# Designs tried in a protein design chat: VH-VL binders against Protein RESPONSE TO ABA AND SALT 1 (RAS1). Part 14

Target 1, 230 residues: Protein RESPONSE TO ABA AND SALT 1 (RAS1), of Arabidopsis thaliana (Mouse-ear cress) (o04515)
Amino acid sequence: MPNTSSSQSFTIFVDGWLIRHRYFVEQLMCASSLDETNRISLEEQQSLVAQFLSHCLQYYQEKFASVSLAGDNVFTFFCPPWFNSYAKLILWVGDFKPSLVFKLTEVSVADLTRHQKDRISSLKSETRRKEREVMRDFALVQQSVADPPVMLAARRVGAVGMVDGEETDLEEAMEVLKAGMAAAMNNADQLRCSTVGKVVEILTPPQAIKVLRTIGQLHLRLRDRDQERA
Key: E = the ipSAE of ESMFold2; O = the ipSAE of OpenDDE; V2 = 0.75 times the mean of E and O plus 0.25 times the DockQ between their complexes.

## First folded at step 1 (VH-VL)

Design r5 (framework fv_ramucirumab; at its last look DockQ between E and O 0.01; V2 from the best seeds 0.00; counts 0 for: pae E 10.4 > 2, placed apart)
Fold by ESMFold2-Fast, scan of step 1:
Structure r5 (fold): chain C 230 residues (1-230), chain A 120 residues (1-120), chain B 107 residues (1-107)
Amino acid sequence: as target 1 above (230 residues)
Amino acid sequence: EVQLVQSGGGLVKPGGSLRLSCAASGFTFSSYSMNWVRQAPGKGLEWVSSISSSSSYIYYADSVKGRFTISRDNAKNSLYLQMNSLRAEDTAVYYCARDEYFGYDAFDIWGQGTMVTVSS
Amino acid sequence: DIQMTQSPSSVSASIGDRVTITCRASQGISSWLGWYQQKPGKAPKLLIYAASSLQSGVPSRFSGSGSGTYFTLTISSLQAEDFAVYFCQQANSFPLTFGGGTKVDIK
């Protein structure tokens, strides 16, 4: 077995995943620009959409396994080194904010029906509610673990060492925080996947291809050049 | 029927050039990455070059970099390998191969192979 | 470059036998590995991709397992048509590299 951290294992996985990702984005770009004579069949369009969604799901399944085994490295997933500096400033729970998908849909698709717009609006409200739930639950974990160690630290101004039991309390608080961070990340990633999937269900295959192309291109733009196999 | 049919092999002297062709049928060629893999007589497989579906990403083995050029014509459903400055060590059966649909760089469909012999 | 080492180089087996072929990568490649079968005078045939996914049309007696640096291809009940050379191939990074091959011969 490789003796590497969970974040290192995830990075190795992503190196291979990015090759497939670049191929998929290229296919989505091609499919979104084809005219009548070169148009791929509806069945091929549906297949491409399904394959790309499976590709994205594989990323988050591997991330879930890595986050669950992260231990001390769970903090790395909240400020991940594989994203460029700009991306790090706009992250929500270590990755894209699920409701960003709706802005990408609006930018990518000009021919949404009124029915599709209504369904998207409803989904957007539900997604924003779930985003707030993820943040609320995480905030409660932070509050439950922050207070005792912070108060202890404040009271120790001028103190030299820890008294019996203080180290154990801090260690327990840190384990609770790490578990809470992992749970928050996994809940956020589940929402990311379900939001993309539900938007795709509302769209026609040609519309879905345009949205997924935009999502795929954005993902590439947010990653460091170091992730490329060039 | 999904198939790849190769042509363009032959005997050339060291320093010579040769162009291999691979004609695809039975699938949407423009949706797949394509590869060239070679096998010297009695030896194992050696990956040579890769080209993505729209030619945006191209890779070469170090042994052929600067001498070989991979290209494709999606309108003609054809893949090519232009081989320049050929060396004795380039003697091999050359296969074109399709990357499977998910893009794992796992080759699910192969051409029949074409022999390239470089000798004086 | 990532070196792929296969073992054994050859194995003699009888029809009905369980055959296991091993492939080791010189560095971690996650699950980015495929397995191929090649018969004399023929092009290779894909058996397994992504370390453990069975290619459509390939008999269920073939299975792949492993991740990281250690991988195995198993043929659960060897048939007459399975006598061939088998190759692993990593797809984690370029250049793509193949193992040296394992020849499966009849006893």
Scores: ipSAE 0.107, ipTM 0.679, lowest interface PAE 5.7, mean pLDDT 85
Fold by ESMFold2, look of step 2:
Structure r5 (fold): chain C 230 residues (1-230), chain A 120 residues (1-120), chain B 107 residues (1-107)
Amino acid sequence: as target 1 above (230 residues)
Amino acid sequence: EVQLVQSGGGLVKPGGSLRLSCAASGFTFSSYSMNWVRQAPGKGLEWVSSISSSSSYIYYADSVKGRFTISRDNAKNSLYLQMNSLRAEDTAVYYCARDEYFGYDAFDIWGQGTMVTVSS
Amino acid sequence: DIQMTQSPSSVSASIGDRVTITCRASQGISSWLGWYQQKPGKAPKLLIYAASSLQSGVPSRFSGSGSGTYFTLTISSLQAEDFAVYFCQQANSFPLTFGGGTKVDIK
């Protein structure tokens, strides 16, 4: 078959994953809209929550593998073609910001208890701290490649007669940056998955289904084709 | 200081029952998933059960499913493991453990361990 | 179930040695892996979470690396207090599973 880059292979995966995602969102919409007479059992609700979380985890596991093999293609994952134009306005490290889930919870669940609100507030503070840590760690990588030795090598690349050893130094600096980008994205994805999981465990299964429905619907809107204009 | 203090171990005959307790202090217990992990004498670690912060999500190892019941009382900062139909292979030191704040990552705080011996 | 295989089962080492312990998962677990230290008669102690993140209060001579199915714990310069048994643990999926342990002992 054709020679496929890691970002092209992941795009193919996303197409299939998105089909399954639509099926899950339909299940979540149905479960959240049932009246007491038709309400699915607690066990079925817990199963649906677990299945959806596993489905989301599969996305990030496949993304992790693809980013690890990306090389220069790691830059594509920061502005990914599988997101529509609206979604690209709000991306953080190549995907949604982990703390977005807290706003989605607030708009999706009207019956949070005071204790649940306190726990969510604490989780939000910790999540924002870890978001800053991800950005700080990435910034440190960027700074390390901009140190004077690297800048001297970069200046020399632009001159006729570049010395071989200096070209190798620049190539090494770029490899450090690419590794740092991959690490930042992987850490961000772990935080995304962990944060959603922790919100779900604070919530009751009916509440979790409403939040996951909202998350799933948003992700469909962020990945649907842009509206064509006549 | 963050602590988990365990109690409730002992010697029990096969088929018997025992309830383990784990008292938490120094942190907001109701915000953390909790776990039981056991270690047979001279053996490695085996995860036994997990309970989410609200008790809405509970998991068991296949070896204990149907016989053990994990529970928690957030008002009393306490975690419990009710062990029924005990078998010789349940003999182990039982640890309660707090899941790291984000959950599903790692067990960052452990109790001191409680020995359970099942023998005739 | 995800099986976690550690190697070596034991290592004899001297103060100052570099010690490397490996852990292999039977299927991909991304970076959902922790490392623990356990001394005789004591509860395990978390060293590393998320494969490579150092737990608060753990000396920097400990480091973790790896992803997918292959992971390592490295002690860059072994100290007297580091003689213990070390376990890896996957947190990717239930049931949570531990490696069989690696005993680091005095040569």
Scores: ipSAE 0.007, ipTM 0.548, lowest interface PAE 10.4, mean pLDDT 82
Fold by OpenDDE, look of step 2:
Structure r5 (fold): chain C 230 residues (1-230), chain A 120 residues (1-120), chain B 107 residues (1-107)
Amino acid sequence: as target 1 above (230 residues)
Amino acid sequence: EVQLVQSGGGLVKPGGSLRLSCAASGFTFSSYSMNWVRQAPGKGLEWVSSISSSSSYIYYADSVKGRFTISRDNAKNSLYLQMNSLRAEDTAVYYCARDEYFGYDAFDIWGQGTMVTVSS
Amino acid sequence: DIQMTQSPSSVSASIGDRVTITCRASQGISSWLGWYQQKPGKAPKLLIYAASSLQSGVPSRFSGSGSGTYFTLTISSLQAEDFAVYFCQQANSFPLTFGGGTKVDIK
């Protein structure tokens, strides 16, 4: 049986994950629309938040595993086939930009305390710093493609073909590139997860539910393949 | 204040060219996808083009594909629409619009619009 | 392309009236629908995004509902400033498409 590529396996996972995700988003929508008199208990709110976070974490855990095993398919994760065409407008290292969470928070929560605003502001600064670091690392990896061994090999392929040893050098260089790309992806995903988690820690359960609803809807927008137009 | 200020447009003959500009202020322009939408006189709204924050992804309506070019200069906080081979049916008020940052792709901030008239 | 059919094309109403506008998509668009208000000589204004989310600064008398292929915009109590043209817009896939518009006039 042809070994299903890592990206194909992940795509299959996402299809199932999306079914569960839609259910969670509906729950979050319901929970966020309840009046003060009809609110679910604090415990139930906390439980819903925790369950949704766990659900989201599962996505990135599976992605991490897939990226780590992807080999040549690692590049597919930077422009994933499981994303629709619209998702490409906001892609940052294969998914949404971590700092987007702060904008989503601002839109979703109207009653942030001053203390919460200060904490969010601090977190935002830190997140942006880390985003820049990820981008720097990613840029360094990309620049490695222009390294002399790779360039020499590429030039020869077009002319007389690769000489003995050059093919090996090119292969090694490509492995380094792939490893670097995988690392960058993983770092970005970790930043996404940590950012969401930290924002939720700053917020009350009702506030968190509103933000997570918005985030959940964003995830659907990004990953719903039925929204693709050929 | 968050705003988009448009310039350009005017009267042009069929087959002619125009360039529209949209200047952004009050927000981090480089973080947002931008759009052009047009409206013929007395008619409804028609999407024209979209461009991602980094210009990596661009989309066009079929009616303008091959004739119009959307571009941006993030350093200048500016959005552009180069319109070539203009036709009478391109006559409309053109709006630049910011795409909300949430992935819903609604347009929350609009320019004031600029009129483009294509007539012999 | 996704066709957006908006109805009615026009409605006459009085101040205080409940007004409902509908938008149908030719195929499922989930909740990726926006509603806009446009006054004469002005740019459109976003009212609702994601089918039911109220844009900041928009009065609570405006509400959106629906999913899939059927959507509604409701003005619970029409005010003098609400006489305008309203448009729905799908954001499910390219090309982005708008409804034909609904003109709300004074009765």
Scores: ipSAE 0.018, ipTM 0.523, lowest interface PAE 7.4, mean pLDDT 86
ESMFold2 (binder alone), look of step 2: mean pLDDT 93; pTM 0.949

Design r6 (framework fv_ramucirumab)
Fold by ESMFold2-Fast, scan of step 1:
Structure r6 (fold): chain C 230 residues (1-230), chain A 124 residues (1-124), chain B 107 residues (1-107)
Amino acid sequence: as target 1 above (230 residues)
Amino acid sequence: EVQLVQSGGGLVKPGGSLRLSCAASGFTFSSYSMNWVRQAPGKGLEWVSSISSSSSYIYYADSVKGRFTISRDNAKNSLYLQMNSLRAEDTAVYYCARVDTYLEWGYPDAFDIWGQGTMVTVSS
Amino acid sequence: DIQMTQSPSSVSASIGDRVTITCRASQGISSWLGWYQQKPGKAPKLLIYAASSLQSGVPSRFSGSGSGTYFTLTISSLQAEDFAVYFCQQANSFPLTFGGGTKVDIK
C-alpha cells in the first residue's frame, strides 16, 4: 500500500471506520430505546455521547490529514467516490450541509424546552451565515481557476518545449490552487463538526443520544444504498 | 474588556474544603465551555475539570474525581470549583479558563482567556 | 492518557534569534494542539491553536507546525518580551494534558 494516494488511503480508513460506526449506531439505538426504569446512568450517557462524537471527530481528523496531503487528489474530495450516488445529489462542499443537523434534531427530539429552542434557533442563523462564508471562499477558489494565467499554465502541463522557470510558475500556481481547495474543504468540515458539537451541547444527554443516532443512521444510509459492487 | 476575575482560595488543612469562584465579563458567558487548570509551585500546568456551556457535559481529571465539583451559573456569569477532601498534592495556583474552539463541544481546542489565578495551599 | 514531551527543557537565546521548541505526543492527536506562553507570576496566554493557527493579537513572529505526534513552535526573531516559559497542550481527548514546558531565557 506504499503507493496508495491520500484519497485511496482515506477510503481504506473509512472502510474500517464504518465497522466501528455500525457498532456505535447500535449502541445509540439501544440507549435511545431504554425506558425510564432501565435508563443507563447520566455519567454513562455522557460517556456514550462523548465516545460517539470522538468517533465522528476521528473521521474528520483523518479527512483533514488526507486533504492536507492530497496534492492532486484534493479535487476528489469535492466529488467523493466513497459516497453513493444518492448522497452525491445532496452534498455541499463534498459532504453533508451543516444546517441539515437542525432538521435532524427537529425530527429526533420532541421534548425541547423553550430555552433549548431559542438557543437552537440562534445557532441555526449563525450556522447559515457561516455556510454562506464557506461558499464565498469556495467561489474565490473557482474564480482563480478561470484566471487566464492559471488556465494558460494548466494547458502547458505535459506540453513540448517547457522552458526554464515555466515549470516552477506552474507548480506554484497548482500549489496555491490545491491549498485554496483544501482550506475550503477544511473550513466546511470544521463547521460540520462545530455545528454537531454545539447542538449536542444544547441538548440533554438523552436528547443528544437520539440526535446522534439519527445522524449515524443517515451516514450509513448515504454510504450503503448504492454502494459500488466490486 | 473580556475578562475572568477569580476569588476564593487560601490556606486550608488536609481534609478541608474550599470553593473557588470565577466571574466573567465582556462576553456571552453562556456560549462558552469553561475549565479549571492548576499549577503546583515551580511545576507545569495540569488540567482539572471542564464544563460545557449548558452544564450537560462535565469532565474531571482522575486525581480530583469524586472530591471536586465544577459548576456554573449562567445568569450570574460565574464559574465555580467546589473542592472537598483536600490533600497536600492539591496545593497549586488554580486558573479558570475559557475555551476558544472550532469544536465547542466540551472538547476544548484552546484556552483563549484566563483568570489571574487563585492560590490554594493545603498544609497543616 | 496522552503524554506530551517538550524539548528542550530550557534554551538560552539573544534578541533577534530564531527559537524552535518541539512537542511530541505519545499517540496521534491530529492537529488538536495549542501553544501557550507564561511569564513569571502571570496566567498563561494562548499563542497558537489547532497546531498552526495564530491567535488574534499574537505577533506574526510566532508560528506553529506539525500534525500527528510531532509539533514545533517557532519564534522567528526573538524580542525582549518573549523570554517566558512555553507549553504545548493536546485537545484530542480527555484528560487534557500539557507538556512539561520550555523556558526561553536571555543569553
Scores: ipSAE 0.006, ipTM 0.487, lowest interface PAE 12.0, mean pLDDT 82

Design r7 (framework fv_ramucirumab)
Fold by ESMFold2-Fast, scan of step 1:
Structure r7 (fold): chain C 230 residues (1-230), chain A 124 residues (1-124), chain B 107 residues (1-107)
Amino acid sequence: as target 1 above (230 residues)
Amino acid sequence: EVQLVQSGGGLVKPGGSLRLSCAASGFTFSSYSMNWVRQAPGKGLEWVSSISSSSSYIYYADSVKGRFTISRDNAKNSLYLQMNSLRAEDTAVYYCAREGLDYFWGSSDAFDIWGQGTMVTVSS
Amino acid sequence: DIQMTQSPSSVSASIGDRVTITCRASQGISSWLGWYQQKPGKAPKLLIYAASSLQSGVPSRFSGSGSGTYFTLTISSLQAEDFAVYFCQQANSFPLTFGGGTKVDIK
């Protein structure tokens, strides 16, 4: 909500989201283990896939609302405290790199058809192009911090006897930077969601369940602090 | 029987609005991506819009962006196209089409089932 | 946008003839190409998907070939019911695009 402590509200959301996430991962693991018996109906498989995708989308929608509507510090989401120390080494604009999804698909599914492989190859190329676009835009935002206008505005904050307008210039520069960072993050998150959804559309429901299980397990491992202590 | 039945077309003045409907039967509608394709009188086919099975991914042709809205109701097995700010150039037969699945439910990436078409005439 | 160039625009043929229609993509589309048949006043009908896969219920005289940027639809022995307009369509990337169509009519 915009009227509550945004940091506290998002943290509470994440705690609840992780509980639901663990249950979805358990359901996906169970579903993938029963493939040989065909115990789960096609309709149930499709429902589970749709529910899990909706669950993942909700995380990014809530993150966007926290930053864009509640005014939360966007810089926090580029190095979130809820990720373990090993996860921080593989972060790309605050979360997983979209093209990682293709590696997870290769590991999870052994029975891809020729047409599925071709479609995935095409999607991989398009995803990598979009990743480069996100990084180019992000680099421009980072470069704006080093540009003379921003540096001059920052330098003047320490001056004795502040002149009218100097604080406004710095505030404007910081708002432009925050807006640029938020836009880059939102574009990266849209690409993450789009890539997962497009991969799922290429796959059969049993294949999608295997991939989503792997993605869900990875999310849990990236948030598992036991790896830091081991 | 697998079929798509369309309704909602008609004659509209420039700047007017129409809502097209496409009712699916004989298959699990919620499992398929759906599309709208149009054809102006005596012309070729033009793709208009696409919506994924869960509505998570929606795409539009540049000619209709900001004016047309694709939507679906999986509980009602129905696809919709809300058309606003209609222009003479939007005059066409509009088809809804299902993006097919392979024998083992893999994507065929082609439109295997089509509606009968709905004529939309913008009177200018 | 990927432009689909279809040729010829029309062809006049006799029953029993071999008819070949070509489709060229402005960019590589792998095998993500479908072929459709349309008769006057009717919705299009899918003939071929994934460049070369015959749709269920379509006669074996129809075949598709090609990959990348060059594709061909062949009707090995034209029948009376085959006089129609044929369209190719790429499904590689959005926006989805169709060729301009090829009319196959009687000599």
Scores: ipSAE 0.000, ipTM 0.409, lowest interface PAE 15.8, mean pLDDT 81

Design r8 (framework fv_ramucirumab)
Fold by ESMFold2-Fast, scan of step 1:
Structure r8 (fold): chain C 230 residues (1-230), chain A 121 residues (1-121), chain B 107 residues (1-107)
Amino acid sequence: as target 1 above (230 residues)
Amino acid sequence: EVQLVQSGGGLVKPGGSLRLSCAASGFTFSSYSMNWVRQAPGKGLEWVSSISSSSSYIYYADSVKGRFTISRDNAKNSLYLQMNSLRAEDTAVYYCARTKYWSGYRAFDIWGQGTMVTVSS
Amino acid sequence: DIQMTQSPSSVSASIGDRVTITCRASQGISSWLGWYQQKPGKAPKLLIYAASSLQSGVPSRFSGSGSGTYFTLTISSLQAEDFAVYFCQQANSFPLTFGGGTKVDIK
């Protein structure tokens, strides 16, 4: 009676996704290196942007489904094995911090208009507010689990002679924690995807290609385990 | 042109079966989770089922669980809903819908035209 | 299940009026709420996603606000084509749930 964990299924998915990811990053690198005389059409630029966004969308949709079914394995998604050791040190709720997208945009694009800068500034403020909201809501869940009665029950779960109701109370507290962690991850991932999409909507297609190239390259670097040894 | 085109509705007797189809064009179908949403005549919207891009994760409303099966064929850019043991309460217009991701993770940005399913003797 | 309660169930308004529709969630859904417009015999159309983001192609007179459990959709200056039924939808968790709808009708 073999079982397949949601985290194991996601790891298998990522292996195939990375092959396609390397292909798209290469296409973005080629498109971003073309001069004015060799620039692909606006329609082709928009198509490449849409294809890469769809590719990234597939990753987070599969991650969401896996997190939703994780149950006891939800803790794994906060320190996932598919990231290298360096990446694990800089994670925010198991993946990149959404506001990092603005830094990547700044370093990738030198020709932002004042109008675009104003729109990005507004979006950055809203994104940081939403990041705080995610962490605040999660902190309330953590606080409820840390209450003395729950901690006392946790100490007793392994002891002979557990009193009536203590194991049930602990199980309920753990279900609240797991649900809260899954919700935090879900909300964080929605914010990650929303932020990238909104930035792309502000940018011209050539600017978007540069930003998405940088994001794609970062994803490859964070998953490159060869970098763990120097 | 991003589009969803539906087919397969009709009139069935209680206890009967129907299979709805939804054909996608103009986007990378295999990258999006897909959904079925229904609306009884003169009533509001009710979410029925969702399927992830790889078919690994499937969700159903309690009212249809065990009777309906959502599936997809990414090679054919098609979404399906197999409806068994149909009841009068299943009478509705059924919509297929694409999940808009980056700003509304489960908001539905593209909808099919709808197909009427009538369960009546 | 997260229950979505819309108010009012219907509102009568004149062209040029400001119309506000509210939606309450039975538990916190952060900003993961969409608003849809549905005209008779047609599929719903997404207006607002992530509580406050305007869908491409939707007129700027539509706006959304709110977070947590309380949300509003505002039409700043009602036009003839805006007479329709409006639905909110929580995008936070399964099962996905819709509000009961608000009919915006001619006064």
Scores: ipSAE 0.000, ipTM 0.542, lowest interface PAE 13.1, mean pLDDT 83

Design r9 (framework fv_ramucirumab)
Fold by ESMFold2-Fast, scan of step 1:
Structure r9 (fold): chain C 230 residues (1-230), chain A 119 residues (1-119), chain B 107 residues (1-107)
Amino acid sequence: as target 1 above (230 residues)
Amino acid sequence: EVQLVQSGGGLVKPGGSLRLSCAASGFTFSDYSMNWVRQAPGKGLEWVSSISSSGSYIYYADSVKGRFTISRDNAKNSLYLQMNSLRAEDTAVYYCARDQFYDLAFDIWGQGTMVTVSS
Amino acid sequence: DIQMTQSPSSVSASIGDRVTITCRASQGISNYLGWYQQKPGKAPKLLIYDASSLQSGVPSRFSGSGSGTYFTLTISSLQAEDFAVYFCQQAYSFPLTFGGGTKVDIK
């Protein structure tokens, strides 16, 4: 039986997920190009929005399972090799930064009401606060695991024979870091999903379709290895 | 009322060509990805090809890659499978099928078209 | 390619019986699995999608369960119209693959 790391398993999942994703994006493009006459019903628009959100949730559920079992491979999820050149500009804790959704909303929707703008502004502020919380929590984990190796390195300059217990301390620090990275990744992914969901709740179905189309295209750009920067 | 009606099957010699058609009615054809699935006599189901709703994304089984071409005409609500360089192993009933919710589960199927490749 | 293995290849059952068909994937496919029913000379009919979601118009006696690599289709009380061949299909990755089929025959 071939052994597959958690990152390899997730890459195989993503290959199949991207095929379904491309189909969803094309459907969103079709629906977002509605003429003055309504080409699909409001019920069909709501169904498409719900189905696409479910599709995106499945991606992060599979990622959660893979990251939770990653062990040493958690570093691969934090700096993933499957992201293309576009991803390098917008990578935050292994994927898109949640607040990017608000910029995509502004670009995609020209007819936001004052009420919607107010709700989006409030959500944007809360999302940015939660982003800072994720980074702060991760920074505390990094600090807690960095201190022992740095102190050991400093002490070695002044004293020979400081190897007693050194390996176990570094191994324990590495396990704490891996657990902390997995937690930060999962917290970041939950924020990504909740931000998209909450934005969709603020929008009308036609507006939501336009935003989800843009988000869907972004997902393709992040994961399409052959796409050049152009 | 939702249905797929197939045509274009027949008997062809090895190396020959055949074009299958699948006409959709009762739903917005341009909203759905479409598939071809075949079944050899007395055997199970084998997926052949998939085409996205716009026609931009196309996938083939390795056994037919380079020989078969899937296409669609959304203005005519029709799906096609152009089969070239036919082999005895391609003998099967060919079904067109609709992808229900972009999840590659096929909720509507054509009645099937028999393709026989023999010398 | 993901191989789908069905068991049993055939089962003989009486009206009213509980029938269980299993499907095993050669690798994890999450919940991306559908079940189809095919009667002689007819096209397949979708029964279950997403491993456990009942298709509209399909009787509630049909149910699906499982995730990952092991899946089950259950018919709680077999009816005369249920004598058919049943196929599982993975939708996780291309190429899409079907199980070999399970024939449900009258005892």
Scores: ipSAE 0.020, ipTM 0.608, lowest interface PAE 7.6, mean pLDDT 84

